# Ledger of designs, part 32: VH-VL binders against NAD kinase (nadK)

Target 1, 268 residues: NAD kinase (nadK), of Syntrophomonas wolfei subsp. wolfei (q0aze0)
Amino acid sequence: MKIILVNNRFKENTEKKAQEIAGQLSALNVEVIIDNGLDEPYAGTVDFIMVLGGDGTMLRAARRYGQRAIPVLGVNMGTVGFLSNIEINELAEYLPLILREEYSLEARMMLEVAVFQQQSLLTRVFCLNELLLRSNSPRMLSFALEISGQKLEPYRGDGLIVSTTTGSTAYSLSAGGPIADPQLDAFIVTPVASHIINKRPLVVSPEREISLHLLEEREAIIGIDGQIKMDFGAENRVLIKRAPHPLLMVNLKAKPFFTSIDRSLQRQ

## First folded at step 4 (VH-VL)

Design t29 (from d36 with heavy chain S106T; framework fv_ixekizumab)
Fold by ESMFold2-Fast, scan of step 4:
Structure t29 (fold): chain C 268 residues (1-268), chain A 122 residues (1-122), chain B 112 residues (1-112)
Amino acid sequence: as target 1 above (268 residues)
Amino acid sequence: QVQLVQSGAEVKKPGSSVKVSCKASGGTFSSYAIHWVRQAPGQGLEWMGVIIPILGTADYNQRFKGRVTITADESTSTAYMELSSLRSEDTAVYYCARGHTYKYSTGYFDYWGQGTLVTVSS
Amino acid sequence: DIVMTQTPLSLSVTPGQPASISCRSSQSLLHSSGFNYLHWYLQKPGQSPQLLIYLGSNRASGVPDRFSGSGSGTDFTLKISRVEAEDVGVYYCMQALQTPLTFGQGTKLEIK
C-alpha cells in the first residue's frame, strides 16, 4: 500500500508528526510519500492520502490531488475545522481500518477555474471552496456576471464569490451567503459588499458555467480557496465550471455537519 | 435499514438482452461498490462485475467478455446490469450485493438483493 | 484467476455437534496490510447469501459466537462449535484479493 502524507510546511509540530507517522507506516510495510507543499505533486499511483492539519492543509491537498479519485482522510492536529474526520490521537485506533479499507467515502464537488487573457488560457486550477473576485484598492469594482450565457445586470461592489457547497461555510458565509448541505451539488454566487439593491446570493445548478470580467480598468485580484492570488484586469476573463471529479473524503467516524456548524456559529 | 431491491423475473429469447435493476435504500449509495453475482440452477456463485458509482468506474469478469455492462444512476440510487447476446446457459438468479469498501480487492458483501431469475428459452 | 477449493462438498451433522469446512486458495490471500482477503457466506435454502466472516476471522454483525474463521495465506477454516437447525444451507468462501473475485464450489450442510 502507498500513502501520501500531506502536511503544512509552516507548522513545525505538523511536520515532525508527519515524519513520526511515516516511520510507523513504513514499519508496517506501507510506502509513504511526504508532501509538505515544497515540491510538485507526487505523480505516481497511490492508494490513499492522509492530510495532517487543519482545513487549509486539506484545501491544498484537494487542489493537488482532488481530481485523481484517491481517498483523502483529514486528520485534525488540534485546530478547529470542518474537513477533518478524526483527531491525531485517534489515528492508532483507526489505522487498522484504513489498511483494511474499511471506510465509506463522501464525494465533495470541486470547481474548475480557467483564467483567460482575451482568448488565451493563462491558467487552470481546481479548488474545493471558492473563487473570490475582489477589489485590491479602495475603489469598488464594476463587473459582468454571465450564467450559462445569460448576462446579468452589471454588478457594482467590492467583489463576488463563486462557491461550492463545501465552501458555503467559508468566505461565502462571511459575505452573507447561505449555509448549504455539502451533500448537495450547486454553485453559490454571493456578492461582496454590493452597493446595488437586489443583488442577492444565487444558488445555481452545477451544470452551469459562470463567467466573470471587469467592465472598467480596476486593480482587482482573484483568490482561490484563500491560498492562491492572481492579478485580474479588464483584459482578463474567468470561467468557472464543475470539476470533472469530486474530492473523495474518507469517513471513519460520524461527523454530523449541522451539529458542527451550529457549535461554530454559537462561538461568535 | 439498508436494503437492495431488485427488479422482477424475466423470460428472454436467445440472442436478446436483459437489464436487471438494483435499487438501494438507506445509507449513502455512492459511497459503496455494487457487485453483481449470478447463480445457475443448482450451481455455485459466479462474480460478474462491479460498479463504483463515486468513481464512475466498472470492472468485469473476463468470462463475460463484452456482453456485460454495469451502470449506476446516483439520482435514483439504482445500479443496473445488462447482459447481451443471451444464451440458454445464462439462465440463472442474478444478485446485486453491496461492497463495504470502494475497492473490489477487499470487497466483502454486507447486503444482498433478493435475486432476479432470468430464464433464457425460445 | 485465483481458484478456491472447498472440502468437504457436503456434510451431515447431528444437532449440537461441531462442523468444520476447509477452503484452500491457489495463491496466498495475505495482503501487504497483514490481512487475508477471504470471506465466508451462508446461503440458506431459497434465500440470498449472507455474510458470516470477513477478512479471515471477523464475525459479521448479528452472526452468533458459535461461528469462527481461522487460517492464513492459502488454507482457511470455518468452524461451527454447535450446529443448530437454522445453520442448514450452502457455505461459500470467497477471495477478494484480486479480480475476478472467485468463490469456492460450496459446502452443503444438512442435519441428520
Scores: ipSAE 0.005, ipTM 0.457, lowest interface PAE 12.5, mean pLDDT 86

Design t3 (from d36 with heavy chain A58T; framework fv_ixekizumab)
Fold by ESMFold2-Fast, scan of step 4:
Structure t3 (fold): chain C 268 residues (1-268), chain A 122 residues (1-122), chain B 112 residues (1-112)
Amino acid sequence: as target 1 above (268 residues)
Amino acid sequence: QVQLVQSGAEVKKPGSSVKVSCKASGGTFSSYAIHWVRQAPGQGLEWMGVIIPILGTTDYNQRFKGRVTITADESTSTAYMELSSLRSEDTAVYYCARGHTYKYSSGYFDYWGQGTLVTVSS
Amino acid sequence: DIVMTQTPLSLSVTPGQPASISCRSSQSLLHSSGFNYLHWYLQKPGQSPQLLIYLGSNRASGVPDRFSGSGSGTDFTLKISRVEAEDVGVYYCMQALQTPLTFGQGTKLEIK
């Protein structure tokens, strides 16, 4: 059995903890690959991915490995979040179940984001939460949104979010989008500070293609899961589709999504 | 383990067309880009084009536009490269290769097919 | 098109000695993401090319640590700290910053 341990090198004590866990797994005849975010993703085949950290570390793991259809377990290291399933102090208790493959899987949709420069593919990335198009200056953006070949009236505002249902509680929520059951597959399209009053969040079939481009040259960026930023100009076009594979999240214990989000919203 | 298996060698006459297949196994076919690269005898590598199966999009080297067509069949996990109006200069080994995307479309090829020799004889 | 130039075109190395191959691009391969879109491949005699180094300096899975890549922008170097008989073949650099993807002309490494 091969396991990837994903951690964040820049968070205190996580590297030492990852090494300790790797040693324990090796003692159980498990081959361990450590991914601390500095190198490119491991290119070989593995059986399981264990993410040590908060939601940010899980988002990175989902972008790097989510399309491989391999079980991914979030192990919380102290940061409050929604994407982890167990706490680090519970790992020893659950490890035998992991090694015997005695767990359930929850599928979470992902986005496939392709950025073009004219006719050429510039970059292709996957993400778990959302793509954010936003202005990088005080000036309002003017941009076109097309859904499966249907051209909508031009948008004017600070930007747009195209989110998965998992991402409904991230930037989309802050911009006025709905809270969605992450068991559902759908795109949530949420305007950011739109000048046009009648532009509302849209809930769109995951089988549709969403296309974005600027109608005027502006200083804009594309953000992926709040972690990757790319310049976006009038010569660029982005195409968003449902990714070929969902992220397969490991459930070792019940995690109540709706009660968790309800408490979070009440507390701010 | 990922493997790309190509169709067998072909001998073609000038003016004809050839269609080379590349069957992917071990990974998710739709999650990756499939590139085509050729190598004439004793020469270096030349990129021909790419298909992104899930998007249905292709991009071609301008030298081959109008003669090359790259397609994919997701149900059989197979990519195809068809080259028309063959000339003796098209005699080469044709490779398919998998493009890797993790954070960005970095364009590096982590797995290559075994190659298909296409001989164009007068 | 971005032109990739390799030097030398061939080199002969005694086993155990180091080897160095240079690759220059006609324009910067450094993307706004901070990555250099330059990759190195080895084609052993009679075989398909295989990935050695990607994004300038990262070793591919299964590649021995005697191989290293360095450089940024327009100048890149592949180094082999101790050449072994199994390293014989043609080495290619490739840029993937923009289409068409382009390769260097290749460097043939042989053992003395």
Scores: ipSAE 0.000, ipTM 0.393, lowest interface PAE 17.8, mean pLDDT 85

Design t31 (from d36 with heavy chain T101V; framework fv_ixekizumab)
Fold by ESMFold2-Fast, scan of step 4:
Structure t31 (fold): chain C 268 residues (1-268), chain A 122 residues (1-122), chain B 112 residues (1-112)
Amino acid sequence: as target 1 above (268 residues)
Amino acid sequence: QVQLVQSGAEVKKPGSSVKVSCKASGGTFSSYAIHWVRQAPGQGLEWMGVIIPILGTADYNQRFKGRVTITADESTSTAYMELSSLRSEDTAVYYCARGHVYKYSSGYFDYWGQGTLVTVSS
Amino acid sequence: DIVMTQTPLSLSVTPGQPASISCRSSQSLLHSSGFNYLHWYLQKPGQSPQLLIYLGSNRASGVPDRFSGSGSGTDFTLKISRVEAEDVGVYYCMQALQTPLTFGQGTKLEIK
């Protein structure tokens, strides 16, 4: 068996722990590739991906490997989050189940984000949580939102979030979006500080295509999963649709979504 | 806690054989490789060979030219190293050590036995 | 066979001062997995060797933070930031990329 071990290179102590886990996996005759973000994603065939860290590390793993239909397990390193399934001190207990493929998989939809400059594709990125369009100055944005060819009235405000249901508890929540069951497939479209009082979050079929562009030249950025940032101007447009493949998340133990989010909201 | 406990010191005549044991406790015996390393008086470390109990396979340093045999008994969690046709140059402390099983030539030795002194003299 | 060469072969250090030991391999120890199969051991007088550093740079459990390993491919370094009396012994590097596994000649660390 060949496993990619993903860790957060910016977090102190994580490389040492990743190497310890790699040694433990090698003891069980497993080939291990470490991905700490420094190199290009591993291009070869892989049987399993183990993510050591919090939600941020999982988001990076999802962008790099999520479209390959490989099982991905989140192992929590002590950071509060929603995307990990087991704690690091439980790993030895669950390794026999991983090796025997005795686990279930949960499919989580992803976004495909294509950014254009005029007619030229600048980049295509996949993400698990959301795309954020926001002002990068004190000035309000004016922008156009189109859903499957339907042109909505112009938006005015600080920005817009297009989120998966998994992302409903991330930036969309902070902007007033609903908490969504991550087993539902939907886009959640949440305005950021809109000046139009009746602009409400929209819950939209994941088969829709969403496009955004600025109506006035402003300093704006787009953010992907809170990790990738790009300048966005009036010459740019972004197209958002459902990614071809969902992220396949490994379930080794029950971690009910609703009780987890309820506990998290109690802690503020 | 993992321990590797070896058999006691041996005094052997040239031409005879010696069999040293290494009993492992703590951890899953079959998940690890057991390596044998020797150290002649005042000299460095020399790798002799390894056994992977789960596979029942062993590999040896060719310098011992068919004189060394490493075996394991999973029921007692014990590895054995037998060295035949002993010479005075074989006088050394013999260690067993636990290695990780990525491939039996790979990995690090996280636990070592206490060592067994084998003296070959006439 | 892969040949491991350590320098220096002996080192005398005043307590509290740093120490550095070099290990060179006759061929690259970097595996396609991204790991360097190079490990460091300490043998204290009258004791079995003990693991200090594995896979180039990872401290073994129970090893003080003053020990660190670095390097890749054919050149590796073990550093002790502040040498203490308990660090006296012989240090060995070992390659585990291919059989036969081979050790360096050893570096004897003594206190001045």
Scores: ipSAE 0.000, ipTM 0.364, lowest interface PAE 20.5, mean pLDDT 84

Design t32 (from d36 with light chain L55Y; framework fv_ixekizumab)
Fold by ESMFold2-Fast, scan of step 4:
Structure t32 (fold): chain C 268 residues (1-268), chain A 122 residues (1-122), chain B 112 residues (1-112)
Amino acid sequence: as target 1 above (268 residues)
Amino acid sequence: QVQLVQSGAEVKKPGSSVKVSCKASGGTFSSYAIHWVRQAPGQGLEWMGVIIPILGTADYNQRFKGRVTITADESTSTAYMELSSLRSEDTAVYYCARGHTYKYSSGYFDYWGQGTLVTVSS
Amino acid sequence: DIVMTQTPLSLSVTPGQPASISCRSSQSLLHSSGFNYLHWYLQKPGQSPQLLIYYGSNRASGVPDRFSGSGSGTDFTLKISRVEAEDVGVYYCMQALQTPLTFGQGTKLEIK
């Protein structure tokens, strides 16, 4: 059995913890590849991906490996999050189940984001939460949104979020988007600070194709999962589709989404 | 509790096809492999194939020479096994069984359906 | 294909006496994970097969402790320490190392 351990070497001594876990797994005849985010993704075949850290580390793992149909387990290192399934202090208890493949899987949709300069593809990335288009200056953006070739009235405001259902509790929530069941596949399109027209969040089929471009030259950026930033100008176009494969998340124990989100929104 | 419930007995003519269903309840359907195994009267168990609903992929025993097709409908938690070009030798009880993993192999069958008798007679 | 061979093909046992069934594979079932991908099932008369032992030696939930599995690689044994009337049926080993998954011929256990 071959496992990738994904960690962030700059947080919480996770490199040391990854080495300790790698040693434990090697003692059980498991080959371990450590991915700390600095090198290119491991190119070989693997059986399982274990993510050591918070939601941010899981988002990176999803971008690097989510299209390979390999089970991904989030192991929380002490911060409350939505994408981990077990805590680090529970890992020893669950290791036998991981090695015997005694777990269920949950599919989470991903976005495919393609950025063009005129007709030339500049980059293609995948993401688990969202794409954010936003102004990089105090000036509002004027931009065009097309959904499956249908041109909407121009948008004016600070930006737009195109989110997966997993991303519904991330930046889209902060911008006024709905909370969505992560088991559903849908795009959630949430405006950022639109004060001209009463623009509502949209929930659309994941088979739709979403296109964005600026209607006037502005300083803007495209943000991916809050971790990758790219300059975006009037000569650019972004195309957003459902990614070919979902992220396969490992369930070793029930994590009740609705009671967790309800509790986080209530006064304690 | 996980339960696999199969469709009822069928009587088919040689050369026809049969489609047997297997409905799962009480667990996560899509993340497990669903296997099909048959047993001719007085004979042992023979593996026919498997589907992994979450991946949309299937694998088959080559002995059936492209006659078997296994599909899944995740919205109804139901797997199907269709066997075409039926012969009298296909008379058997057909079982669905859940592999404890999402893989084609490695898994043990932790739950079995009750079986569906398919009789092929002229 | 991996060939699974069971011995004996039939066995008659007086209640309370032990029973032993062997299963041999044409190649090693020991995976690089350290597990043997061999599982044992019991089919009682008129019933679906049910899981008894998985990964060679682990007893399935609800299976009495009189059942035990042992072995590694190509040679595996299922033992019943004290046979009871309810143990009547056909026992099958199955390899899950690779597709096609293959079963032994089955061992029929009867009470004398």
Scores: ipSAE 0.246, ipTM 0.681, lowest interface PAE 4.6, mean pLDDT 88

Design t33 (from d36 with light chain N58K; framework fv_ixekizumab)
Fold by ESMFold2-Fast, scan of step 4:
Structure t33 (fold): chain C 268 residues (1-268), chain A 122 residues (1-122), chain B 112 residues (1-112)
Amino acid sequence: as target 1 above (268 residues)
Amino acid sequence: QVQLVQSGAEVKKPGSSVKVSCKASGGTFSSYAIHWVRQAPGQGLEWMGVIIPILGTADYNQRFKGRVTITADESTSTAYMELSSLRSEDTAVYYCARGHTYKYSSGYFDYWGQGTLVTVSS
Amino acid sequence: DIVMTQTPLSLSVTPGQPASISCRSSQSLLHSSGFNYLHWYLQKPGQSPQLLIYLGSKRASGVPDRFSGSGSGTDFTLKISRVEAEDVGVYYCMQALQTPLTFGQGTKLEIK
């Protein structure tokens, strides 16, 4: 069995723990590839991806490997998060199940984001949570939203979030979007500080194509999962679709989504 | 808790097609592989194929030479097995079974449907 | 295709006595993970098959301790330490190392 072990090299304790786990897996005749984020994603075939860290590390793993249809397990290193399934101190208990492939999978939809300059593709990325269009200055944006060829009335405000259901508890939540069951496939379109009173969050079919462009010369940015930032101007257009493959998340133990989110909202 | 419920018995003419359904309840349908296995009267078990609903992909036993198609509808948690160009030797009880893993192979069948008798006669 | 061969094809056992069933594969079922992808099923008269043993030696949920599996590579054994009336049926081994998945021909267990 070949496993990619994804970690955050900038946390010294986490890097040391990753090396310890890699040694334990190697002792069990498991080939381990360590991905600390510095190099290109591993290009070879693998059987499993183990993510050591918080939600941020999982978001990076999803962007790098989520389209390969490989099981991904989130292992929490002691911080609060929604994307991990087990704690690091539980890994030894669950490792035999991982090696026997005795686990279920949960599909989490991903976004495919393509950014164009005029007619030319500048970049194509995948993400698990959301795309954020935001002003990079104090000035309000004016922008156009089109959903499957339907041109909506112009938006005026600080920006817009196009989120997966997994991302419903991230930036979309703070901007007033709904909490969505992550087992549903849908786009959640949430305005950021809209000046237009009746602009509400939209929940739309994942079969829809969403496009955005600026209606005025403004400096703006496109943010991907809060980790990648790109300049976005009036000559740019972004196209958002459901990614071809969902992220396959490993379930070794039941983690009740609704009671977890309710607890977070009521008790910090 | 987990249950696989199959459609009822069918009698078919040679050359026709049959489509058997398998509805899953009590578990996460899309997270597992759904296999199809048949058993001719008084004979052993024969694997026909599998679908991975979460991936929308299927694999088949080449013995059926393009006659078998397995599909899944995640919204209704139902898998289907369609066998075309029926012959008398296709008379059998057809079972669906859940693979414990999502993979085509390596998994074991932790739950089985009750079986559907398909009789092919002239 | 991997061929699975069971012996014996039929056995009759007095209640309380042990029973042993052998399963041989034409190729090794030992995967690079270290596990043997060999599973045992029981089909009771008029019922669907049910899982007994998976990955060569692991007992399925709800299966009594009197059932055990052993073996590695190409030779596997299912043992019942003390046969009871409810154990009547046909036992099948299955390889899951590669598609097409293949079954042994079955072993019919009867009570004397």
Scores: ipSAE 0.007, ipTM 0.560, lowest interface PAE 8.2, mean pLDDT 87

Design t34 (from d36 with light chain Y37F; framework fv_ixekizumab)
Fold by ESMFold2-Fast, scan of step 4:
Structure t34 (fold): chain C 268 residues (1-268), chain A 122 residues (1-122), chain B 112 residues (1-112)
Amino acid sequence: as target 1 above (268 residues)
Amino acid sequence: QVQLVQSGAEVKKPGSSVKVSCKASGGTFSSYAIHWVRQAPGQGLEWMGVIIPILGTADYNQRFKGRVTITADESTSTAYMELSSLRSEDTAVYYCARGHTYKYSSGYFDYWGQGTLVTVSS
Amino acid sequence: DIVMTQTPLSLSVTPGQPASISCRSSQSLLHSSGFNFLHWYLQKPGQSPQLLIYLGSNRASGVPDRFSGSGSGTDFTLKISRVEAEDVGVYYCMQALQTPLTFGQGTKLEIK
């Protein structure tokens, strides 16, 4: 068996814990590859991915490995999040189940994001939560949104979010988007702009193709899962589709989504 | 601990159908792709198709033109390959194999079943 | 369909000597991700195929280090540094860049 441990080297405690866990797994005859985010993704075959950290570390793992149909387990390192399944202090208890491959999987849709400069593909990336188009100056954006070839009335404001259902609790939530059951597949299109009048989030089929481009020359950026940032100008176009494969998330312990989100919002 | 165990050899008449099973043990059946590959006597390997149980998706080599159907039962960790309208040239050893990924993304087969000999003769 | 061509189709090797098998694809197997979607398998007499090398150059678990894979794009090579009696069988390359997945014709390795 070969496992990738994904962590954030920048955080000292997380790096030390990853080395400790790698030693424990090696003692059990498991080959371990550590991915701390500094190098290219590991190119070889692996049987399992353990993500050590918070949601941000999981998002990086999903971008790097999500299209390979490899089981991915989120192990929480003390931060509150929606993408982890077990706590680090529970790993020893669940490790035998992981090594025997005795767990269930949950498929989470991903976005395929292609950014063009005129007719040329500039980049193609995958993401688990969302694409954010945002103004990078005090001026509001004017931009076109097309859904499956249907041209909507121009949007004016600070930006737009195109999110998966998994991403419904991330930036989309902060911008007023709905909380979506992550078992549903859908795009959620949420306006970011504080000055957009009567624009509401849209929930659309994941089989649709979404296109964005600027209508006026402005300074803007495209953000992917809050981790990748790219300049976006009037010569650019972004095309968003459902990714070919979902992320396969490991369930070892029941984690009630709705009670978790309710606690995070501190209702009452 | 991971093992793929296939059903036993079968002798079929031309025009009939055969359904071969592949039971996975020691692994998380639904997280992997199950491919079917056949080998006619003295010939090379020919890919027939694949299913990823958790995604509910199957894809086929068009050479079998609607004659092959691959299904999976996650509750029993068993994949099936059914080949209909059997001809003598379908005589072959049929293998199931576990793949880490669907289609072309990384598609290597780390575990193989023992093979099932299907003989089509009158 | 991508056509995979192996050379030679057969070879006989004295134990302890090296062996080399070539595999050519009708189109590049190098994906934009940086991976070459080419894998090598060994089928020993009377047995199921077994994985030797995946993604061009990575040895599968349990495969001795005398086996190595190299190449990129359309030209790939499997090398055995010192052939042993247990290496007898038919070697297949396979492309997994696109469906249908396709195999080379196979290379039969025999011991003299």
Scores: ipSAE 0.000, ipTM 0.405, lowest interface PAE 15.8, mean pLDDT 84

